# Miniprotein binders against b1l550: the designs that were tried, part 158

Target 1, 279 residues: b1l550
Amino acid sequence: MRLPEELLERARDIHSEAPSHRIKLDRVGSFGLKVPVEFKGFLLLAEADVWVSLPEGRRGVDLSRQVEAIYELSNPPKDPFSLCREAAISLLEKLNYADSSGVSIRFDAPLQDGESLKYYGVEISSIASDEIINKIRVEILGMTACPCTAELIRAYKSSEIAATHTQRSLGILEVSTKAEHPDPDKLASIIERAMSSPLRTYTKRPDEGGLVIRSLSNARLAEDVVREMIHLFLEEFGHLPEDTHILAAVRSMESVHMHDIYAERSFSLDEIRKEISSH

## First folded at step 15 (miniprotein)

Design lc14
Fold by ESMFold2-Fast, scan of step 15:
Structure lc14 (fold): chain B 279 residues (1-279), chain A 95 residues (1-95)
Amino acid sequence: as target 1 above (279 residues)
Amino acid sequence: SPEYRKLLLEAFKLIREAKKLLEEGNPEEALRLLEKAFELAQRAFELAEDDPRTLMALWLMAYIRRLQAEAYKKLGDLERAKELLEEARELAEEL
């Protein structure tokens, strides 16, 4: 049932009224919108959240204006980075009472893996005020192998070929910057290179043996993986502004335990450079 | 600077007025306001003292070019709309 517009003109504007309590809200918006995006030649269905700040004197936000902001810019589908930035700016323009706006877009990114595809998680956001802050989070599964068990078995067998347990590990890189979003494929590559070995969608027995041997030869603690991710990140993205913030983390789903191992480090580029240079 | 912020707020005001004119079927007047908004955003770009404010001004200029393209599309001038979308793309790539 759709009401006539003339009835709506005579109704109270609830959103512009004073609230029961004069409290500012940081994020009010439409969450879980489905939006098509074009990513590196692929047409993908992404999930988007859009929000604005709400001042203490206003009861609510115009949800239709929020949905309009992102949908106007998503047809035809475009790259999710441009969509994220443009929609954030559009929200500030459409909703003049807001001090800030934000847009987050999440999707599974395809990555070429021989003759097959594998996928990794991407979440990007843009938060706009009188400046824009761009954030990207990349999560990809890889393989780690325990160096402690490898050393024990090597000692027991007196062998140069170590045996140990392997497990899936989730690598995470999150970057917040006032520059453009980093390329997620490069972030995913950094994570995979820091692991004992990458995971594959499809392996034949010779390739499977190769991955196992690589993992055994490159046994790494979760702590080792995080440090290597930071090292590789600085090589690739050290050019970003000094106030860029990074979170590097890994969650190892230990095959011999009922619990996971987790390691992380948050830092700014300025902070980590001083730490590495000073010791 | 206070001047930078004033330019951004005035640009947003002109954009809102232009969008209302587009909804009312007056794309010609909307284009006049959008060109003024672009000039203000470009001036904000010139006054920006750091990269974040420079990027905000550049993205705002790209946004205004996209709105101008929509206005020209409503006028049936598809070639001018295409030119403006290309300018928006170049601005979003940081010139």
Scores: ipSAE 0.050, ipTM 0.583, lowest interface PAE 6.6, mean pLDDT 83

Design lc15
Fold by ESMFold2-Fast, scan of step 15:
Structure lc15 (fold): chain B 279 residues (1-279), chain A 95 residues (1-95)
Amino acid sequence: as target 1 above (279 residues)
Amino acid sequence: SPEYRKLLLEAFKLIREAKKLLEEGNPEEALRLLEKAFELAQRAFELAEDDPRTYMALWLMAYIRRLQAEAYKKLGDLERAKELLEEARELAEEL
């Protein structure tokens, strides 16, 4: 049933009314939207959050205008980087009371693994105001092997390849920059190279043995992996603006414990270079 | 910063009015407003004192070029629309 237009004209505009309390809100929006994106030749179903700031004198946000901003730009599907930037700008254009806007798009990115594919997690964001900040977070699983247990077994048995416990570890790189989003495939590569060994979608028995031997020969603490990720990041992306912020982290799902081990470091490029040069 | 912000807000006002004109079937008048919006965004680009504001102005210019391309599609000028989409891509990729 279609309501008479007179009812719509007579109804209060709730969103433009004064709120119960004059408090600014940082993020108000539509979260968990499903949007298609085109990523490196793949059509992927992504999940998007769109939001704006809400001033202290306004009760609510026009949620339908937010959904319009991303959906009109997602048909046909486009790359998630352009979609984030353009949707964030469109939100500020459509919602003139907002001081800032943001868009986050999350998906599983395909990565070539021999003749098969494996997947890693990507979250791309753009936050717009009178400036724009681009953020990317990459998460990928790899393998770590404990060097402490390896050393004990090596000493005990005097063998070339020490037995030790191995576990899946989640590597995380998050970059916030005023330049373009870094290539997520390169971030994923950095994480995998920092690990004891990468994980694979499929291995035959001889290849699986090689993977295990590689991880045992390259045993690393979570702390070692974080330091190596930072080192490799600086080699690949040291050209980014000095105020670029990076989070490097590893969560090791320890096979011999009921709990995980976590190591992280947050830094700006300016901070880390001064730290390294002081040694 | 205050003059930069004023230019962005004025550009957004023109974009909203242009979109309304496009919906009403007046793409020629919409193009006039979008060109004024582009000039304001370009001036904001020149006034930007740091990289984040420079990038914001640059991507706003790209956004406006994309809207102009849609207006030309409605006028049936597909060649001009293609030129504007290519200009938008180049602006978005500018260092």
Scores: ipSAE 0.074, ipTM 0.602, lowest interface PAE 7.1, mean pLDDT 83

Design lc16
Fold by ESMFold2-Fast, scan of step 15:
Structure lc16 (fold): chain B 279 residues (1-279), chain A 95 residues (1-95)
Amino acid sequence: as target 1 above (279 residues)
Amino acid sequence: SPEYRKLLLEAFKLIREAKKLLEEGNPEEALRLLEKAFELAQRAFELAEDDPRTRLALWLMAYIRRLQAEAYKKLGDLERAKELLEEARELAEEL
């Protein structure tokens, strides 16, 4: 049952009131919204968060206006990059008390895998203020093989192919830039090429054997994978603005341990170029 | 700057309308709105007092040029589309 509109004249405007404590909030919004997006010819169900900053003198945010902003821009479904940027700007227009706005969109991106598909994780955001900052995070699983155990087995048996343990490893690349979002397929490709081998959705025994042999012949520490990811990233995306920030990380789900191994590096393009050129 | 922000927000509104017109098969009207959007973005560029505001205005100008190129492709004017893509590339290289 819908209540009479006349009640609005008697009800307090709670959101416009002074709060109990004059504390600024960085992000207030609607989280976990389901939105359809079009990505490289696929219609996908994505999850979106939308938010704005809240000044210390205002009690609350008009949440209905946030939902209206993303709904209006998501029908018909469009690419998640345009949706992210346009929704962030729209939020600032609709909520004039906010100093900044943001939109984050998460989905599993399809990638061709022979006759089938495999999926990798994508999260994009756009944060708008007097400028717009675009962020993208890509996560994809690959395989690593331990070079330390391989060397011990080689010493023990003098084999042409040293046996070692293999495990799934999660590669992560996150890019924050004032330019447009980088192509997530290229970021996923960088991660997979840095690994001992990629993973497949479907393999027959001969293909499975080939992946294992490839991994054993290309054994890499998590530290090796992170360095290779950075090298490949600079080769592909070194043209981005100097103040672009990157996080490169690997989480190796060690098959011989009860715990994971983790390696990461955060840097700006300006910072890493100076570091590399010092050699 | 209040004026800088107003110019950018107005340009973004025109871009949204132009994209809708392109999807509806009206590239002529889309071009009219995109030219207005470019003028607003260029004025914002001139008012920018720091690097972040300058880069945002340049990015928006490059984006508008790419959308104009798409519209001219739909009109069959491939020469004008190529010129606009080259302008967009030059603007993006300033980032």
Scores: ipSAE 0.000, ipTM 0.330, lowest interface PAE 11.8, mean pLDDT 84

Design lc17
Fold by ESMFold2-Fast, scan of step 15:
Structure lc17 (fold): chain B 279 residues (1-279), chain A 95 residues (1-95)
Amino acid sequence: as target 1 above (279 residues)
Amino acid sequence: SPEYRKLLLEAFKLIREAKKLLEEGNPEEALRLLEKAFELAQRAFELAEDDPRTRIALWLMAYIRRLQAEAYKKLGDLERAKELLEEARELAEEL
């Protein structure tokens, strides 16, 4: 039952009232919105969060204006990068009391894998305030093979191929920049190339054997994968602004342990170039 | 301001189209769209009613200048690209 519109004339404007305590809030918004996006020819269902800052003198945010901002820009569906940036700007225009706004969009990205598709995780955001900061996080599974066990097996019994344990490893690249979002397919490619081998959606027995042999012939520590990811990132994206921040990480789900191995490095482009040039 | 928002959204639309043209090997047409985008961002800057909206318009103007520099590099005009990067730096300095 929809209440009569005449009640709006009698109701208090709660959002515009003074709060119980004069405290600024950093993020107030609508989280977990379902929104369609167009990504590289695919129509995907994404999940979006939208928020604004709330000044100390205002009790609440007009949440309906936040939802209006993103849905207005998402019909018809468009690419999630443009949607993210445009919605962040629109939020500041629609909610003039806000000092900052943000939009985050998450989805599983399709990647061509022979005649089939595989998927990797993407989360992008745009935060608008005194500048626009664009952030992207890409996560994709690959395979790693242990070089330590390979060396022990080689020493124990000669083999034409080093035998060792293999496991799924999650590669992570996160980039925060004042430039446009990097292409997530390129970030996913960097992660896969740094691994012992990529994973496949579908393999026949001979192809599966080849993938395992590739992994065994390219055994890598989690530490090796992180260093290689950084090297490949600098080759592809070294042209980004010097204050661009990157997180490179690998979580290896060790098949011979009850626990995971984790390695990471955070850096700015300025910082890493100075480090490399000092050697 | 509805006009401020409209100008920014139209500028972003032109930027998307220009970037696609750069990938397709048409930097000349991309530059035409980017110059139009800059004019829209500059008008948004003039209409900005408060400091956060002013800074966003300035950021967008600087970003467009960097994209124009990229287009001129693809055309082999390194001197014009250098001039545009310097203009982008000056715009960012006002932030």
Scores: ipSAE 0.005, ipTM 0.332, lowest interface PAE 10.9, mean pLDDT 83

Design lc18
Fold by ESMFold2-Fast, scan of step 15:
Structure lc18 (fold): chain B 279 residues (1-279), chain A 95 residues (1-95)
Amino acid sequence: as target 1 above (279 residues)
Amino acid sequence: SPEYRKLLLEAFKLIREAKKLLEEGNPEEALRLLEKAFELAQRAFELAEDDPRTRFALWLMAYIRRLQAEAYKKLGDLERAKELLEEARELAEEL
């Protein structure tokens, strides 16, 4: 049963009232919305968060306008990057009291893997105020092989290809920029190339052997992977604005330990160029 | 500044209307609104007092040019669409 619309004329406008305490809130919104997106020819179900800032003198946010903003722009489904940017901008137009708005969209991105697909994690956001800041985080699993154990076994057997332990490692690249979002496939490629080897969705026995041999021949510490990711990032995306901020990280799920190994570096393009130029 | 923000919000409104017109198959009217949006974004660019505001106005100008190119593609004017994409690229490179 739907209540009569006429009641809206008689009810107090709660959201426009003064709050109990005059405190500004940074993010007020609708979280966990399911939205369809079109990504590189695939129709995907994404999860979205939308929010705005709330000034100290206003009790609440019009949440229905937030949902309208993203759903109007998502029908028919469009690419998640345009959806993210356009929805953030639309929120500022629809909610004039807000100083800033934001949209975050999360999905698993398909990546061609032989005749099958594999998936990597993507989270994008756009935060709009007098400027727009675009953020993208890409996470993809790869394989690493321990160079320390490899060297011990090589010394023991005098073999060029030493046995060592291998493990899944999660590579992470996060980019915050005033330019457009970087292509997530290129970020995923950077992460995979920095690893000892990529992981596969579907592997026949001979291909599995090749993957293992590749990993063993390219043994890398988590620290090595992070440095290589940064190097490859600068080769591909060094043209981005100098105030672009990057996080590069690896979480290695060590097969010989009950705990993970983690390495990271945060930097701006301006900062890293000055550091490299000092060498 | 209040003037800068007001110009951007007016441009956003026109962009939203223009996109709806493009989806409805009226690229001619969309182009009229997009040109007004570009003028507003350009005025915001002129009023920008710092780098972040300048960069956002430039981004918005580039975005509007890309939308105008899409409208001209729908009209079959591929040469004008190419010119607008080149203008958008040049504006984006100023970032």
Scores: ipSAE 0.005, ipTM 0.382, lowest interface PAE 11.1, mean pLDDT 84

Design lc19
Fold by ESMFold2-Fast, scan of step 15:
Structure lc19 (fold): chain B 279 residues (1-279), chain A 95 residues (1-95)
Amino acid sequence: as target 1 above (279 residues)
Amino acid sequence: SPEYRKLLLEAFKLIREAKKLLEEGNPEEALRLLEKAFELAQRAFELAEDDPRTRWALWLMAYIRRLQAEAYKKLGDLERAKELLEEARELAEEL
């Protein structure tokens, strides 16, 4: 059903009207949009959220302009970092009443794993105002082995071979910076190297045995993994601006418990350098 | 400041138009727009009153240089492309 064009002249412009209550809104937008992106030679279907701030005197945002902004820039597909930055700026250009805009893009990133692929989670965003802030969050599963149980078994006088429980652990690195987004593959690598062992998509029995032995020989607490992630991050990305903010976290899905163990640290590069140099 | 933000937004509009021209096989017109974009980003850099605004302007200047290098590669001028990539690297290293 097509409505008569005469109704367009009689219809109120709802979005530009004064609201019932003069309250600013921080984020108003279109969430859960499906957009194609090109990542490291792969065409992926990503999920995007786009938003703008809404001033206290305006009733609503023009949602069609938001969808236009991201879809114009996503066809043909481009890398998600450029898409994030360009779309956030385009939103401010198209919606001049907004003080800020933002775009978040989420996808599962492929990572070469021998002859196969494995996947890790990526969420990137760009928030534009009188500056641009770029944020990236990487999550990847690895394996940890408990050093406490290993020591108890060793002390029991039964073996020099450490026996202990192993479990999946989720490593998380989140970076917020005014520079370009860090390479997510490098963030994923940092997380995996901090773990007792990485996980594999496919292993044959000899390779599986080697992975388990590696993990047992490199037993680490969740607290150990977070500290190692921070150390490795500083080696790789210590050149980022001093006001860059990082969150490093691990969630260990303990195989001997009904609950998980969680450890985290958030910091700016300036804060962590002062802390380390004070010792 | 309003002037700083206006310069960066205008620079980015030119960048988006230049990228479309590169896709359409018109690197010469893209280079014209990218040079204007660089001038605007450089003016924003000069107006930056703090580190965050300075870094954003530098980041945009580096990005423009990388796009200009791509355009020169499409024109077959590999020497100029290499020079622009080195300028982009130097700008990014100031972050």
Scores: ipSAE 0.000, ipTM 0.300, lowest interface PAE 12.3, mean pLDDT 82

Design lc2
Fold by ESMFold2-Fast, scan of step 15:
Structure lc2 (fold): chain B 279 residues (1-279), chain A 95 residues (1-95)
Amino acid sequence: as target 1 above (279 residues)
Amino acid sequence: SPEYRKLLLEAFKLIREAKKLLEEGNPEEALRLLEKAFELAQRAFELAEDDPFTRMALWLMAYIRRLQAEAYKKLGDLERAKELLEEARELAEEL
């Protein structure tokens, strides 16, 4: 049921009232919204969070106005990058008391895998203030094989192909930049190429054997994978602004342990170039 | 509503399949899927509990009408395509 609009004329404007305590809030908004996005020819149902800053003298934000802004901009569906940027800017324009706004959109991205599809995780955001900062995080599973156990078994049996344990590892690349969002398919490709082997949605026994042999022949520590991810990132995205910040990380779900191994490195492009050029 | 969300997800799956069919040169089958998607969107509209969900359902209905117009353009039926674009415009103005 819809109440008469005449009631709006008699209602108090709660949002514009003074709060109980004069404390500013960093993020106030609508979280967990379902929004359609168009990604590389796929129409996907994504989840979005939208927010603005709230000054110490104002009791609340107009949440209905936030929801209207993102839904207006999602019709027709847009690529999630344009939607993030446009919605963040629109929120600042429509809610003039805010010093900053942000939009985050997350979805599972399809990736062609032979005759099937596999999926990787994507989260993108745009934060608007006096500047716009774009952020993207890509997570994809791959396979790693332990080189330490491989070397021990090779020494023991003098075999050409060493036996070792393999495990699923989660690769993570996160980029924050004033430039446009990097292509997530390229970020996912970097992660997979850094691993001992990619994972497949569907394999028959001969193909499964091939993946295992590939992993055993390309054994890598989590530390090796992170370094390779950074190397490949610089080859593909070294053209981004020098103040671009990157997080590269791997979480290895060790098959021989009850715990995981984790390795990471955060850096700016300026920092990493100076580090590499000093050698 | 859980039923509202289920209808939306089913509609989006049909839309994705229809878009693939349009790219593969099968607009007739795409139109069949899009009509099913529109019916699901209308049911979602009827189940909408408040204004944001109503707007979302209306938006989806408008989007489906635009895709149907593209399919009719590929079939050479420009008059039906124009009619569908006008319906999409009217649905969007309700927003």
Scores: ipSAE 0.000, ipTM 0.128, lowest interface PAE 17.6, mean pLDDT 82

Design lc20
Fold by ESMFold2-Fast, scan of step 15:
Structure lc20 (fold): chain B 279 residues (1-279), chain A 95 residues (1-95)
Amino acid sequence: as target 1 above (279 residues)
Amino acid sequence: SPEYRKLLLEAFKLIREAKKLLEEGNPEEALRLLEKAFELAQRAFELAEDDPRTRMALFLMAYIRRLQAEAYKKLGDLERAKELLEEARELAEEL
């Protein structure tokens, strides 16, 4: 039940009081909000987190103002990148005791796949302080095939056809930049091209054979996939500011083991260019 | 610095108000607020003592120029809109 306004006016302002312990908190906010977004012609229901930093001398954050900030900007629905940036800026303006603000928006992005659609994961954020940092993380499943087992079977010559185990692998590209968010479709494309083969939403038997054969012809270690993702990223996005930070990773769900293999590399554009040029 | 942050927060506030005016069909008033926001962002740029603060101010200046271009498009002044988009591109290329 809605409390009488007079009681609210006379009640202590708990949020502005001194806390029991003078400890700064990095992120305080509303998490798991459902917000509509417009992405490349699709109306999607996204999940959003909004937060601000809380100084050591203040007990709490005005949570209602956080929710108002993002919902005000989400009606009518707009692209999630503009929503993310504008909401982070609005939070910092409305809650000026905060040193920083942030907004994170997650959704499954549709991607055309023949006659159907497939989906990949997108998480974007904008963090505002005396600077704005835009971050995007793209995750998409693909297929990898083990080159070691393929080579062993080929060398053994007990089969006319090279064989090896295949597995689903999750490719990950995360970019932090002071420029605008990179296009997630391009990031997803980079990941898929680095894999042995992309996965399909629906595969008919002849197409299934084709995917397996392509995967076997393009066998790659998780380490190979990460290096190829970095190479392709630099070709597509090497123009971003030199302090742009990237994480490239692959998690291979090994079909012959109870555990996964994981490979990653974090770097700035400045760092990786110096490394590559020092051959 | 405290002055740098104050300038950016005031610019953010003006940008938010201007965007609402653009959505409500008042591009003339939006342009007035955006010009004030640009002056604040430019002053923040002048006060910036390091690369991150400089780039933040440049980001806001570019963003304001894009919003001004949108306003001029709504007013039917396509030549001024194009000039402002070119300024925004030049500012963004410095990031």
Scores: ipSAE 0.000, ipTM 0.276, lowest interface PAE 14.0, mean pLDDT 81

Design lc21
Fold by ESMFold2-Fast, scan of step 15:
Structure lc21 (fold): chain B 279 residues (1-279), chain A 95 residues (1-95)
Amino acid sequence: as target 1 above (279 residues)
Amino acid sequence: SPEYRKLLLEAFKLIREAKKLLEEGNPEEALRLLEKAFELAQRAFELAEDDPRTRMALYLMAYIRRLQAEAYKKLGDLERAKELLEEARELAEEL
């Protein structure tokens, strides 16, 4: 049952009232919204979070206006980068009491893999205040091969390509910048190139054998993969503003252990450039 | 600053409305809004007191010029579109 709209004339405006405690909140919003997006020719169902800051003197946020802001901009579906930026700005326009707003959109991005498709994870955010900060996180699985076991087997079997254990590894690149979002396909490419080999959705036996041999010939520690990811990132995106912040990480699901191996490095472009030049 | 923020929010609002008009096949009205948006972004640029605010204003100015070029292409004015893309490139080079 829908209550009569005339009740709005008599009801208190709870959101505009003073709260029980005068405490500012950093993020208040609608989380887990489903929104269609257009990504590189694909129509995808993405998950979105929208939020604003709430001042200490206001009890609540107008959540209906938050949902209206993103739904208005998501119909017809558009690219998730424009949607993030425009929705974040729209939230500040619609909710005058807020000092900042943010939008995050998550989806699995299709990537052409021969005659098939594979997928990698993408999370895009825009945070608006008197400036806009754009953030993107890309996660993609690849294969790594252990160089330590490879060396032991090479010592044992002399002059042959060494056998070693292989495992799935998750590569992660996260970029926060005042420039536009970096192209996620390029970030995914950097991650795959840093691995021992990429993973495939579908392979024939001869191609599968070749992929395994490639991985074994290019054995890398998780630490090696992170360093290579950073090197490749700087080659492709070293032109971004100096205060751009990057997280590079690898989680290796070790086939010979009950636990994973994890390696990461966070840095700004200014910081990493100075570190490399000092050596 | 509060004035810088107001100018940016108004510019983004106009850009959003202009993009919708371009999609709907109304490049003439889009150009009117985009010119107003450019004036607001330029004023924000003048008020910017630090590098991040300056960069944001320049980004908007470049983006607006690119959208104006798209509108002129839809109107068949390829030479004006070319001029606007060159202006956008010059502005983007300062990022």
Scores: ipSAE 0.000, ipTM 0.273, lowest interface PAE 12.8, mean pLDDT 82

Design lc22
Fold by ESMFold2-Fast, scan of step 15:
Structure lc22 (fold): chain B 279 residues (1-279), chain A 95 residues (1-95)
Amino acid sequence: as target 1 above (279 residues)
Amino acid sequence: SPEYRKLLLEAFKLIREAKKLLEEGNPEEALRLLEKAFELAQRAFELAEDDPRTRMALLLMAYIRRLQAEAYKKLGDLERAKELLEEARELAEEL
């Protein structure tokens, strides 16, 4: 149903009014928007959040202009990095009362896995003001094997190949930088290389046996995986600005416990380099 | 600097006016405003005191070049539109 335009001309502009309390808000926006993106030759359905800052003197945000900002740029579908950056800029252009804007785009990224594909989680963000900050979070499952039980069984059996329990572990790398977004495939690779072994979408018995033996030969604590992820990250991305912030984390779904183990470290490049060089 | 922020805000104002002209079927006048917006973004680039502000100015310049390409597309000048899209890509890739 369509109301006469004459009625809308007489209506109050609620969004432009003073709020009940003069408090600025950091993020006000449209969340859970469906957008198509093109990622490394794949057309994927992504989910997007768009937001702006709201000044203390303004009651509300023009939500229709937020949706316009991202949808104008998503047809035809483009890469999610360009979409993030361009939509954040478009939000500042369209909503002149905002001091900052942000866009986050989430999707499952395909990764070649022998004859098949596996998927890892990606969230890409851009936050625009008088500067632009780019953020990326990558999550991928791998396998870890317990070194403590491995050592006990090695001693007991006098065997060179230690038997131990294995479990699925979720590796997480999150990077916030004033440079361009890091390549998510490289972040996923860092996580997988830090694990005891990667996981596969499909394996036959000989390949499955090889994967298990690989993990047993490379037993690692969650704490070991986090330290290795940081080491590998510095080798690949140590050239990023010194104020780049990183979160490295592992959640291990322990097969011998009713609960998970979790290990993490947050740091800036400046902070971690000083820590490592002091030893 | 305060001048850097002022240049960004003025460029955004010109972009809003240009988009309205494109919707009204006046791509020629829109292009004139977009070129002024690009000049303001270039000045912001020159005034940028650090890499993050330099990147913001470069991305704004790329954004304006894409809008100019859209305007030339509406004028039927596909070759000029292609050139502007390539320039936008190069600006965005400059880090």
Scores: ipSAE 0.339, ipTM 0.757, lowest interface PAE 3.7, mean pLDDT 85

